# Designs tried in a protein design chat: VH-VL binders against q9hc84r5073to5261. Part 1

Every score and structure here is a prediction.

Target 1, 189 residues: q9hc84r5073to5261
Amino acid sequence: CICSMWGGSHYSTFDGTSYTFRGNCTYVLMREIHARFGNLSLYLDNHYCTASATAAAARCPRALSIHYKSMDIVLTVTMVHGKEEGLILFDQIPVSSGFSKNGVLVSVLGTTTMRVDIPALGVSVTFNGQVFQARLPYSLFHNNTEGQCGTCTNNQRDDCLQRDGTTAASCKDMAKTWLVPDSRKDGCW
Unless a header shows other numbers, all headers, positions and changes below count from the first letter of the chain; antibody chains aren't numbered by Kabat.
F, E and O stand for the ipSAE by ESMFold2-Fast, ESMFold2 and OpenDDE, each averaged over both directions (binder to target, target to binder). V2 = 0.75 x the mean of E and O + 0.25 x the DockQ between their complexes.
[cut] stands for letters that were removed.

## First folded at step 1 (VH-VL)

Design e02 (framework fv_emapalumab; at its last look DockQ between E and O 0.05; V2 from the best seeds 0.00; counts 0 for: pae O 13.4 > 2, placed apart)
Fold by OpenDDE, look of step 17:
Parts: sequence; structure tokens; C-alpha cells
Structure e02 (fold): chain C 189 residues (1-189), chain A 122 residues (1-122), chain B 111 residues (1-111)
Amino acid sequence: as target 1 above (189 residues)
Amino acid sequence: EVQLLESGGGLVQPGGSLRLSCAASGFTFSSYAMSWVRQAPGKGLEWVSAISGSGYSTYYADSVKGRFTISRDNSKNTLYLQMNSLRAEDTAVYYCARDWGYYDSSGYLDYWGQGTLVTVSS
Amino acid sequence: NFMLTQPHSVSESPGKTVTISCTRSSGSIASNYVQWYQQRPGSSPTTVIYEDNQRPSGVPDRFSGSIDSSSNSASLTISGLKTEDEADYYCQSYDSSNHWVFGGGTKLTVL
């Protein structure tokens, strides 16, 4: 099962349904329905900025959060000496490419493409601020995912599963239901 | 054997502050989310706050948001609840509990402490 | 968000079967898992059902959970009632803000 987002607004669910969604809050990309494998969850945060003052004035990069067991990994892009670079926070601590802990591997490809691997689960997540891809083994996560990435069932008919358990007519409509409420951010509640 | 032991409860005046602690043992503390749940005398259970294993994610009931702060020290296997601006309605037995989940709306509380009584009264 | 409503009390004789309902006021009961906790007098709560119908280790199979989408409710069923089952029972789920929501609790009296 492969879920992807590109262009900042184009999504493809685990089962290959394409849709467009533009949000400015934090959203559940994927989470396990049953916490069978470390209660894995992915979030896209649109209001997490770590860029320099100059960059922050021009751009606020998105952050992809991976939650696995008790670990929290944040992938975002920051400015270093006037250049964009991937920034990986492991439990809020910046880590370098090649860092590993408790079965999680993080790396940076090139300058901005960040990668998180969970070898034991065959899970791979990539993010560069604008494009993300999550690869989950069907054998493990089949029929046990929900969020903006939909279900991992090889059935596009159930991809637009909303937070309330109902299936929306469109995945665009589904996507907004996966908002993570934050009363501190206008419009994100 | 999993053990959770709350402490720090007591009598406090309205507007006062109190800090609860929960000492955990018998499991890898940092691998589990933790929650505070309270129970007013003769009343039901009310979830108060939760924190992920790493401490990165925190959650609060609306009734305590802005007043209570949940935290943890994984090096000490201890969960905390800083309670400020206490109100009479905060009077309750406060339980710390181990959360099977880690983040978001998942998990269940599989182990509970014995609770510590907080009484807010003038 | 939503509330979970339980009957205040239920009673039944030993050996019989009792069902405690937990009705969600808004949203689908099936959207988030429902847990059930048992609290005996003077004791801390313990989990008897998680994820709608799963039993933790040590919980007898006399306890079972179910979800009914048509009534938007969850149910805890206890068969073969024993005196030790006398307790308060709380259902719990999650709202859209990812907050834990408890039902009001049901006092089960074994006659």
C-alpha cells in the first residue's frame, strides 16, 4: 500500500484513489485502526515552521510527523546558510542522517528528502516538504488503516472513509474530516 | 508487576496550585503513554489529560485546558500533573493510568493507580 | 463533541445475564473504539473490554462487548452473573478532538 502527496495538494490513497485537498491545519494522513504494530500514525502539519527568520517570512514549510510506539519523528525543511535542508527531529531532538533508535532509521537523501524506515514492519516514509510517500506492507496493514490515505484494502470503494466511520462521496470531503483540532490556530478547530 | 503510585494530593484553596506525581514501576515507562483520570466524590470518571511516551504530545480536557499541565520525566519513571488556578469542581480522586495507546484517539487504560485525593475548598 | 449515556443502574440475579448500554449522542459509535471499565467499591477501575469487543487477559469470557450502529450504542454483556461482578461500569471512547470521553457509569447490583 502506497500513499502519496505531491504539489502540496494532490493525494493518492493506499488503494490508488486520487483527489485534491488543500488544508492549512494538521491532518491525520494515516493511523492504525487497531494498534497492532506500534500504533503507527502519520500526520501532516501545516503550521510547523523551523525555517530561519528570512525563510519564515517567505515560506512556512510543512512538517510530517511519524508516531511509532512512544517515538515521535518530525520531518521538516529548514534554512541553513540560505539553503533549504531537511530537518529531522527525533523526540524533539535534531538528529543527523543515519540516526537510528529502537528499530527506526532516519536518513536524508540529497539536501531535503528525508526518509524514515521501520525495517521490522517494512514501512518507509519519505518527505521533502512538498512531496511525501508512505509505503506500508499490505500483509501487515491490510484493512487496518484510516485517514487521508484511506484504507489499505485494494478496494477504492472504501478509500474515502471519514473520521465518523462513514464513507464520503469524495475523498476531498473525507480529507477535511481528518483534521486534528487545535484551538490555538484559527480555523483549525 | 506494573505499579502506579500517585502522590501530591491534599487540601488547597480555590485559586491555589498543586502538583501531582505518579511513580511508575514494573514496565518500560517511556514506552507508554500515560493519562490522568479523576473522579469527584460519588461521581463518575472524567479524563483529565494524557501524554505520549516521549512527552511530545499532550492532550487536555476542555475543563482543565490552560490550567493544568501534564509532563513526565522518563529518567525518573514519573508522571506529573501541575494544577493551577484550582477550582472547587476540581475536587476529586486523581488516578494515573497507563495508556495502551501512544497518540491521538487510540488506546485504553490498562493499569490504574490507587489515586490521590485533591480537595479544593475555602 | 459527544456524550456517552449509560443507565444509572441495573440489577440482576446471580447466574443471569445483564446488558449495559452506552449511547453516543452524536457521531457514529463505530467511528472510535469503545472500552469498558469496571470499578468495584473502594477500588480503582480495571479494563474489562477494549476495542469494542476484546477482552484483556484475565477477564472471563462472561464479559463481552458489542456495537450497534443502528442505535448508535455500545453494549457490555455479562453472562452468568456473579456477586463479584457487582461494580460500577463505565464506557469510554474518543471524540473528534481526540479527547477521552467516559460515560456516566452504571451501577450493577447483583441481587
Scores: ipSAE 0.000, ipTM 0.524, lowest interface PAE 13.4, mean pLDDT 90
Fold by ESMFold2, look of step 17:
Structure e02 (fold): chain C 189 residues (1-189), chain A 122 residues (1-122), chain B 111 residues (1-111)
Amino acid sequence: as target 1 above (189 residues)
Amino acid sequence: EVQLLESGGGLVQPGGSLRLSCAASGFTFSSYAMSWVRQAPGKGLEWVSAISGSGYSTYYADSVKGRFTISRDNSKNTLYLQMNSLRAEDTAVYYCARDWGYYDSSGYLDYWGQGTLVTVSS
Amino acid sequence: NFMLTQPHSVSESPGKTVTISCTRSSGSIASNYVQWYQQRPGSSPTTVIYEDNQRPSGVPDRFSGSIDSSSNSASLTISGLKTEDEADYYCQSYDSSNHWVFGGGTKLTVL
């Protein structure tokens, strides 16, 4: 099951349905319906602002968040000496390529592409600030995913599963239902 | 007031090169993706290229891929289109347009420039 | 990739209603947002509908957009036609490679 997003608005679901969605909030990309594998969850924050970034910066980057067991991994980009670089926060602490902890491995490919592997689950997630890809094995996750990445069922008919458990005719309509409330952002609750 | 001003259009021979510029004002330029859209004489609109607000991501129509390069200089509030290996079929009015959207994402084109004419003729 | 097909021209009298169709050749029209642009003669385009059925500020409520999944098409409806509505109208959507795809355009003549 492979889900991807590019350009911040163009999605391909786990079962290959393509759609566009332009949201400026944090959204659930994927979470387990039933918490079987450490309650794996993926979120995309389209406007990730730190306190200092909102006070001084002209822009806020995207961040992809991975929750697995008690771990919180944030993949984002930052500006270092006029150049964009990947930044990986593992439980709020910056880590370097090659870091591993509790069955989670992180790496940086080139300058901005970040990768997280969870080998016990066969899970791989990549993100470079603009494009993400999440790979989940069908054998473990079939019938157990929901979010903007849709279902992992090898069937596009049920791909646009909304937060209320109904299937939308359009995945762009489904995608807006996966909002994560955030009172710090205008219009994100 | 959002303003987009294209320049650099003109007459160019087939196989030649031309660089278009689009000067932006009245908004935070680096917060918006930008596109080039062209319109051949008497024809409809054709999207050409897009670039994210940061300039990190670029996109091209198949008809121009490998020949055109979109870029931006956020310190000068300027969008560029470098056009190489020009063909007669590239003859068009070229518009720059602002993407109403979110950080570094494509959206709809909410403001358009007045266009600059590129003519490719021997 | 896909194409968006529009009628070449439509005509209607002032005060009447016109609908301009936009049919997607492959993939679902409902999978990606549809925008509509107006281009008056000698002018650059302006947006009249975004995200299928939303109007930008300043666009009259006479303009509306809709999606019909069964015919795989989008529609722009203009009610209470005025002479100022005479223009070319283009629909637009996206393909999976983040390319913008425009329809061929429809010339609206107000009789």
Scores: ipSAE 0.006, ipTM 0.515, lowest interface PAE 11.2, mean pLDDT 84
Fold by ESMFold2-Fast, scan of step 1:
Structure e02 (fold): chain C 189 residues (1-189), chain A 122 residues (1-122), chain B 111 residues (1-111)
Amino acid sequence: as target 1 above (189 residues)
Amino acid sequence: EVQLLESGGGLVQPGGSLRLSCAASGFTFSSYAMSWVRQAPGKGLEWVSAISGSGYSTYYADSVKGRFTISRDNSKNTLYLQMNSLRAEDTAVYYCARDWGYYDSSGYLDYWGQGTLVTVSS
Amino acid sequence: NFMLTQPHSVSESPGKTVTISCTRSSGSIASNYVQWYQQRPGSSPTTVIYEDNQRPSGVPDRFSGSIDSSSNSASLTISGLKTEDEADYYCQSYDSSNHWVFGGGTKLTVL
């Protein structure tokens, strides 16, 4: 099952349904319905601000967050001397390409393409600040995903599953329901 | 305050090459995706290509893929379109346009340049 | 893939309301955002509606957008027509590869 996003608003679900949605908050891209494999969860934060000098100087970038077991990995980008560089935070600590801990491997291709692998699950996630792709084995995750990436069921009919358990006529309408409330962000409660 | 100024258009022979430039001012150029949209004489709008704010991701219409290359120089606040293997059907006014929103987002083109005419004729 | 079909021309008197349709030939019009652009003769296009029904700063509330799933179309409605509204109008959405697709354009004449 492959889910992708590009251009900030263009999505392709795990079963290949394409839609457009522009969010300004944090949304659930994917999470397990039943916690079978470390309660794997993916979130996209459309306005990720840090207290760093880089974040203060530029508009806040996007960040992709991965929660697996007790670990939290954040993938984002920073501007350094006029060029974009990937930044990976593992449990809030910056790490470099080649870092690994508890079965999670991190790598960077070039300066901005960040990748997280969980080999035991056949899971890989890539993010470069603009384009996101998540690969999940159908054999492990079928019938157990929800979020903006839809259902991993090999059936587009049920891709637009909303937070309340109903199916929307349009995945664009579904996407809004995966909002994550956050008191620190205006309009996201 | 926001301005986009295209240049580089002109008359070229079929099979020739041409590079268009778009000089941006009045905003943080690297924070916005940019697009090229063309319009043949007396015809409608056709999207050609788009590039993310960092320049890492590029996108092309099927009609130009493999022939055109979009690029940007954020240190110079300039967007480029390198056009190779030009055909008569590439004759059009080429507009440079800014994608609205955050860093890499696209959705609508909120500012457009004045356009530059490219004529491919023998 | 699909086409976005617009009427070639529409006409209406000053002060009246006009509606321009944009019909998607395959797949649901509601699956992707629809934008509307205005192009006056000799000018660059400008956006009058984005994300189905949103107005950019500076666009008067006389302009509105809507989606009708039953006819598989988007509509641009302009009320209180002024002579300055005379222009070509283009709808735009995205295909299954998330490439930009423009409609053929509608010439609005205000007589």
Scores: ipSAE 0.016, ipTM 0.640, lowest interface PAE 7.8, mean pLDDT 85
ESMFold2 (binder alone), look of step 17: mean pLDDT 90; pTM 0.921

Design e03 (framework fv_emapalumab; at its last look DockQ between E and O 0.37; V2 from the best seeds 0.00; counts 0 for: pae E 9.9 > 2)
Fold by OpenDDE, look of step 17:
Structure e03 (fold): chain C 189 residues (1-189), chain A 122 residues (1-122), chain B 111 residues (1-111)
Amino acid sequence: as target 1 above (189 residues)
Amino acid sequence: EVQLLESGGGLVQPGGSLRLSCAASGFTFSDYAMSWVRQAPGKGLEWVSAISGSGGSTYYADSVKGRFTISRDNSKNTLYLQMNSLRAEDTAVYYCARGYYDFWSGYPFDYWGQGTLVTVSS
Amino acid sequence: NFMLTQPHSVSESPGKTVTISCTRSSGSIASYYVQWYQQRPGSSPTTVIYEDNQRPSGVPDRFSGSIDSSSNSASLTISGLKTEDEADYYCQSYDSSNYVVFGGGTKLTVL
């Protein structure tokens, strides 16, 4: 099961359904329906992606959060001396490429492409601030995922599964339901 | 305020070349993808080309691939369209527009220039 | 590749409601955002709807957008039609290859 986002708003679900979604909030990209393997969950934090009057933002800063067991990994891009660089926070602590803890490996490819591996699960997540990809073994995660990445069932018919357990008419509509409420941000509740 | 001003249009013979410019102001030019959209006389809008904010990515409509080249000079806040091997069907008002479906720009096209007329005729 | 098909023209009296359709030839209309642009005579296009049903600032709530998956089409609805609404309207979308496509445009005449 491979889920990806590119081009700022283009999504491909675990089962290959393509759709566009633009949000300015935090959304559940993927989570286990039943916690079987460390209660894995992925979130995408969008920042000012639709802040302009016409929804055309100059920049769309994003952070990808990975929750695995008791660990929280945040992948984001920051400016260092005028250049973009990957920033990885492991339990709120900046870590360098090659860091490993409790079965989780983090690395940076090039300057901005960050990678998180969970070898025991065969899980791989990449993010460079604008593009992410999550690879989950079907053998472990099939029919046990939900979120904007869908259900990992090899069935595109159920990819637009909403938070309430119903299937939306479109995955764009589905995507909105995976909003993580945040009363601190306008429109994010 | 955001302003886009096209220039460089004119009359050119088939097979000829022309270079359009779009001067941008009122925003951080490099933060936005830019596009060229053209409109033949009395016809509809046709997307021609787009370029990312950094200029690292370019996109072209099939109708202009191999003939047109989009570029930008962010130091000059200017977008360009080099048009080679021009054809009669390239006759149109060419608009520069802010926005495209890439990493650095939102959607939709939110600002348009006034356009510059390109006429390809023998 | 895909096309967006619009009616060539629509007309309606002031105060009434008009709907302009935009039908996608291939791919799901619901998969990719649809935008609508207004172009008054002698003017450049302006955005009236983005992301299927969102209105930019300054666009009156008389304008609304919708998606119909069953017909694989998007619609622009203008209620309380005003003379100033007379214009050409273009739908626009894209595909996974990031190709931008405009509809053929619809001339709206306010009678």
Scores: ipSAE 0.380, ipTM 0.810, lowest interface PAE 1.7, mean pLDDT 91
Fold by ESMFold2-Fast, scan of step 1:
Structure e03 (fold): chain C 189 residues (1-189), chain A 122 residues (1-122), chain B 111 residues (1-111)
Amino acid sequence: as target 1 above (189 residues)
Amino acid sequence: EVQLLESGGGLVQPGGSLRLSCAASGFTFSDYAMSWVRQAPGKGLEWVSAISGSGGSTYYADSVKGRFTISRDNSKNTLYLQMNSLRAEDTAVYYCARGYYDFWSGYPFDYWGQGTLVTVSS
Amino acid sequence: NFMLTQPHSVSESPGKTVTISCTRSSGSIASYYVQWYQQRPGSSPTTVIYEDNQRPSGVPDRFSGSIDSSSNSASLTISGLKTEDEADYYCQSYDSSNYVVFGGGTKLTVL
């Protein structure tokens, strides 16, 4: 099952349903319904403000967060001497390409494309601040995913599953129900 | 504050060439994808071409592919459209617009220039 | 490619409400954002609605956008109609290949 986001607002779910959604808060991209494989969870924070200075427009970058077992990995892009560079935080500590711990491997291609692999699960996640892709084996995760990436069921009819367990008419309407409540900011939608 | 100013339009014969320019000011030019949109006299809007902020990716409508080339010079804050093998159907006001949804960034068209008229006739 | 179909013209008197539809021929209208542009006679287009229902700074709240999945259409609604609203209005959307498509335009006559 592959879920992707590009152009900042274009999504393709695990079962291939396409939609657009632009939020300004943190949303659940994917999480396990039943905690079978380390309670794997993916979040997209659309306004991640770090201590480092970003563009003069005062727009904070996006960040992708991965929760696996007791570990938290944050992928974001920051400005270093006027250039964009990927920043990977492993349990709140910056790490470099090639770092690995507890079955999780991180790497950076070029200056901005960050990748996280969990080889034991066949899971791979990439992010460069604008484009996201998560690859999960159908054999392990089928019938056990929810979030903006939809259900990994090979059936598009159930892709727009909302937080309350009902199916929305459009996945764009479904997407906003995956808001993380504690991430709310003024004007959050 | 944000300004887009087109130039280079004029009368040209069928089969001829013309180069349009769009001078941008009031924003960080390299952060934005840019587009060309045209409008034939008395007709509607038609998207022509787009270019990513870095200039690394270009996009074209089928009607102009192979004849038009979009480019940009970020050091001069200028967008270009090189038009070759012009046809009567290319007669239109050409607008420079800020924005485009590409694979790396996405912005709706939020600012438009005043347009420059291209007339293809003998 | 797909087409976006708008009525050729609409007319209404000042103070009333008008609604302009934009119907998508292929693919779901709800899958990709819809923008709306206003072009007054002799002027360049300006954006009045972006991303289905958002208003740029300076656009009055009399302008609103909506999506109707059942009819596969988007709508621009202008309430409290004023003479300066007289213009051509264009909807615009995308496909998964990022191809940009404009509707044919609607001429709004006030009076």
Scores: ipSAE 0.006, ipTM 0.580, lowest interface PAE 10.8, mean pLDDT 86
Fold by ESMFold2, look of step 17:
Structure e03 (fold): chain C 189 residues (1-189), chain A 122 residues (1-122), chain B 111 residues (1-111)
Amino acid sequence: as target 1 above (189 residues)
Amino acid sequence: EVQLLESGGGLVQPGGSLRLSCAASGFTFSDYAMSWVRQAPGKGLEWVSAISGSGGSTYYADSVKGRFTISRDNSKNTLYLQMNSLRAEDTAVYYCARGYYDFWSGYPFDYWGQGTLVTVSS
Amino acid sequence: NFMLTQPHSVSESPGKTVTISCTRSSGSIASYYVQWYQQRPGSSPTTVIYEDNQRPSGVPDRFSGSIDSSSNSASLTISGLKTEDEADYYCQSYDSSNYVVFGGGTKLTVL
């Protein structure tokens, strides 16, 4: 099961359905329907405004959040000496490439490409601030994913599963239902 | 109030070069992707080029790739289009347009400039 | 790349309803957002519909947009036609590489 986002707003679901979605809020990319593997969840915050993430910039970057067991891993970018660099926060603490804790491995390739591996689950997630890819084994996550990344069922007809459990006619209509309410952000509730 | 003001159009010979400018005001320029769109006299709209808010990513229509260069100076709130190896088919009114927040995504152009005419003829 | 095909012209009487079609040549019209622009003679384009069916502030609700996946097309519908609606109308969409395409344009004449 491979889900990706590129080009600012283009998505490919776990089953390969392509769609476009533009949003400035936080959205559920993927979460387990039934919590079997540490309640793995992926979120994309399109306007991530924290002091550590945006202190050097005039505006807020994107951040990809990974929740796994009791861990919270945030992948984002920051400006260092006029260049974008990857910033990985492990339980709100910045960590360097090669950091490993509780079965989660983080790495940075080049300047901005960040990778998180969960070897026990065969899961890998990459993000560079603009493009992400999440790889989940079908054998473990079959019929147990929901969110903007759709279902992992090898059937594109089921891909556009909305938050209320119904299937939308198009995945761009489905994607808006995966909003994470946040009254601190204009229009994000 | 968002304003976009193009300049630098004129008459050039085939094979010549011209640099267009677009002065932006009324918004945080570096927050937005920007684009050039052209319209040949009596014809429809044609997308030409786009650039991300930071200037780190650039995009071109096939008809101009390798000949045109989009750039921006965020300290001067100015978008540029360097046009080289001009051809008669490049004759058009060139508009600058504000695109999607931060990244280029092919999204709607919510504000357009007045346009500047480029004429390529001998 | 793909093409967006519009009728070259449409005409209708004041107070009536007109629909302008925009047909996509390859790939699904439903996979990417469609925008509609209005351009009056001698003026710059302005957005009347974005994201398939959303109206910018200041655009009257008699303008509406829709998607028809069976014909692989988008439509701009203008009800209660007024003489001020006489203009050229362009649809616009894009692809997975963010390559932008405009339709050829439709001249709306209000008789």
Scores: ipSAE 0.007, ipTM 0.599, lowest interface PAE 9.9, mean pLDDT 86
ESMFold2 (binder alone), look of step 17: mean pLDDT 92; pTM 0.939

Design e04 (framework fv_emapalumab)
Fold by ESMFold2-Fast, scan of step 1:
Structure e04 (fold): chain C 189 residues (1-189), chain A 122 residues (1-122), chain B 111 residues (1-111)
Amino acid sequence: as target 1 above (189 residues)
Amino acid sequence: EVQLLESGGGLVQPGGSLRLSCAASGFTFSSYWMSWVRQAPGKGLEWVSAISGSGGSTYYADSVKGRFTISRDNSKNTLYLQMNSLRAEDTAVYYCAKDLYYYGSGSYFDYWGQGTLVTVSS
Amino acid sequence: NFMLTQPHSVSESPGKTVTISCTRSSGSIASNYVQWYQQRPGSSPTTVIYEDDQRPSGVPDRFSGSIDSSSNSASLTISGLKTEDEADYYCQSYDSSNHVVFGGGTKLTVL
């Protein structure tokens, strides 16, 4: 199952349903319904690309967070006088390409493309500050995912699963229900 | 374990110069912004200067611009602050701080050194 | 260029709740993240809140942060006060030129 986001607002779910959603907050991209494989969870933190906080304003991904077992990994980019550099935090501690701990591997391609692998689960997550992709084996995660990435069931009919357990008519409507409440930004409650 | 150890502080005459060092360990030094923050006796925190991981970008508080120079040697995991034309108001404990600067957001100092005292007095 | 204004001092009894404000003089407080640092007597500062409302590992849940755009202020709230919370507290943000700005600091006395 492959989920991706590009252009700040375009999503493709694990079963290939495409939709557009402009969020300004942190959302659950994917989490396990039943905690079978370390309670694996993915979050995407979005913000307005500029100070213009209107419905039509462009959104940009700020950070992608991965929770696995007791570990938290944050992928983001550092702006250094007009040049972007990838930054990976492993349990709030910065790590470099090639770091490995407790079955989790991190790597950086070029200066900004960050990758996290959990080889025992066949899981791979990539983020470069613009595009996100998560790859999960169907054999392990089928019928056990929820979030903006939808269900991993090989059936697009159930992809738009909302937080309350119902299926929305459109995944755009589903996406907003995966909001993580955030007191930092207006409209994120 | 992240550690920051400052050194080089001491007593100096007004108009004199002094160079501070901060030895870093426990993280990939070249990947992170570093800052100097000072605190005059009994006063609050005042940011002095910041340098990018590569050393290609530097920022200075208006009060020290033109007098202080921040630099780093990534091969030695060491941050420096060259202080010239020192004034009585530069008397302070100088802290080395590790800066987690996120894309499109602010910095926050996740680790601080113990500080080194600089006294500018006749 | 802006200032972050904090009360000079606050005091409260053990077990009570105290709130420390940090007001931005120009521009929106929400324009940039706000951090809070604790400095106990004789020690280096440590982070108690980062990015407006997040707590570092090891910081008790008695510490919380919030932003109020209507008053253009950030607040640090400490509940269940303990004697060891006695310290100076500093808010911090940054300006549009990437200069770090600290508040003047608040001395918290627990008695």
Scores: ipSAE 0.000, ipTM 0.440, lowest interface PAE 16.0, mean pLDDT 84

Design e05 (framework fv_emapalumab)
Fold by ESMFold2-Fast, scan of step 1:
Structure e05 (fold): chain C 189 residues (1-189), chain A 122 residues (1-122), chain B 111 residues (1-111)
Amino acid sequence: as target 1 above (189 residues)
Amino acid sequence: EVQLLESGGGLVQPGGSLRLSCAASGFTFSSYAMSWVRQAPGKGLEWVSAISYSGGSTYYADSVKGRFTISRDNSKNTLYLQMNSLRAEDTAVYYCARVRYFDWLPHAFDIWGQGTLVTVSS
Amino acid sequence: NFMLTQPHSVSESPGKTVTISCTRSSGSIASNYVQWYQQRPGSSPTTVIYEDNQRPSGVPDRFSGSIDSSSNSASLTISGLKTEDEADYYCQSYDSDNYVVFGGGTKLTVL
């Protein structure tokens, strides 16, 4: 099952349903319905501000977060000496390409394309601040995913599964229901 | 305090060229995508062109593609529209507009300039 | 390659409610956000609704936006009509092929 986002707002679900959605907050891209494989979860934050990367606070970058077996990996793009560069935070600590811990491997291609592999699960996630792709084996994750990436069932009829368990007519309507509540004064949508 | 001021409009003959400028003030210009929107006399709004915050991506309506070039100078807080091979149907008030917070695809406008009139006639 | 169709004009009395529709010719209206702009004669446009149903600061609660997938349209609703609401109203959406698309505009007369 492959889920992708490109052009900032275009999504293709695990079963190949395409839709357009633009949000300004954090959304669940994918999570396990039943916690079988480390409660694997993916989140996309459309406005990620870090203390060290807030020189241009009006323009906070995107970040993709991965939760696996109590580990949190954050992929984002930051300014280093005036140039955009990928930043990988492993349990809130910056790590370099080639780092690995507890079966999770991270790497960077070029300066901004970040990659996370979980070889035991056949899982691979890539992100460069603009384009995202997650690859999950159908054999392990079938009938056990929900979020903006939809269901991994080889059936597009259930791809627009909303947080409340109902199916929306359009995946754009479904996508907004995967909002992660936050404490921002302006809220999220 | 936030302001967009267009200039450079005027009368030009068909086939001629004209360059419009938009001076931005009161906000961090380099953090926003910008757009040009026009309005022919007595008619509706028509999108013309947009440029990303860095100037790395440009977008054009089919009606102006190949004839108009959008550009920006972030050091001068200025947006430009170079108009070549002008036609009578290009006669319009040209508005400079700020794109709401998304960095690439211009989906919404939140600040508009006063407009500058371009008249293409013999 | 889509168009947004609005009625040319609408009229209503002060204090009443008016609804202006914006219908998308191809593709789903719900697939991309819709904005609404107000333009008084001789003035620049101003935003009254962005991203389907959000109001900018300073825009009164009387203005609201909605999406109806069944009719493939967006609507701007103005309640408690006042004479200062008299203006041209434009809907606007976008996609990766057309980028920005405006509706033809609706002239609202308050009489």
Scores: ipSAE 0.005, ipTM 0.455, lowest interface PAE 15.6, mean pLDDT 83

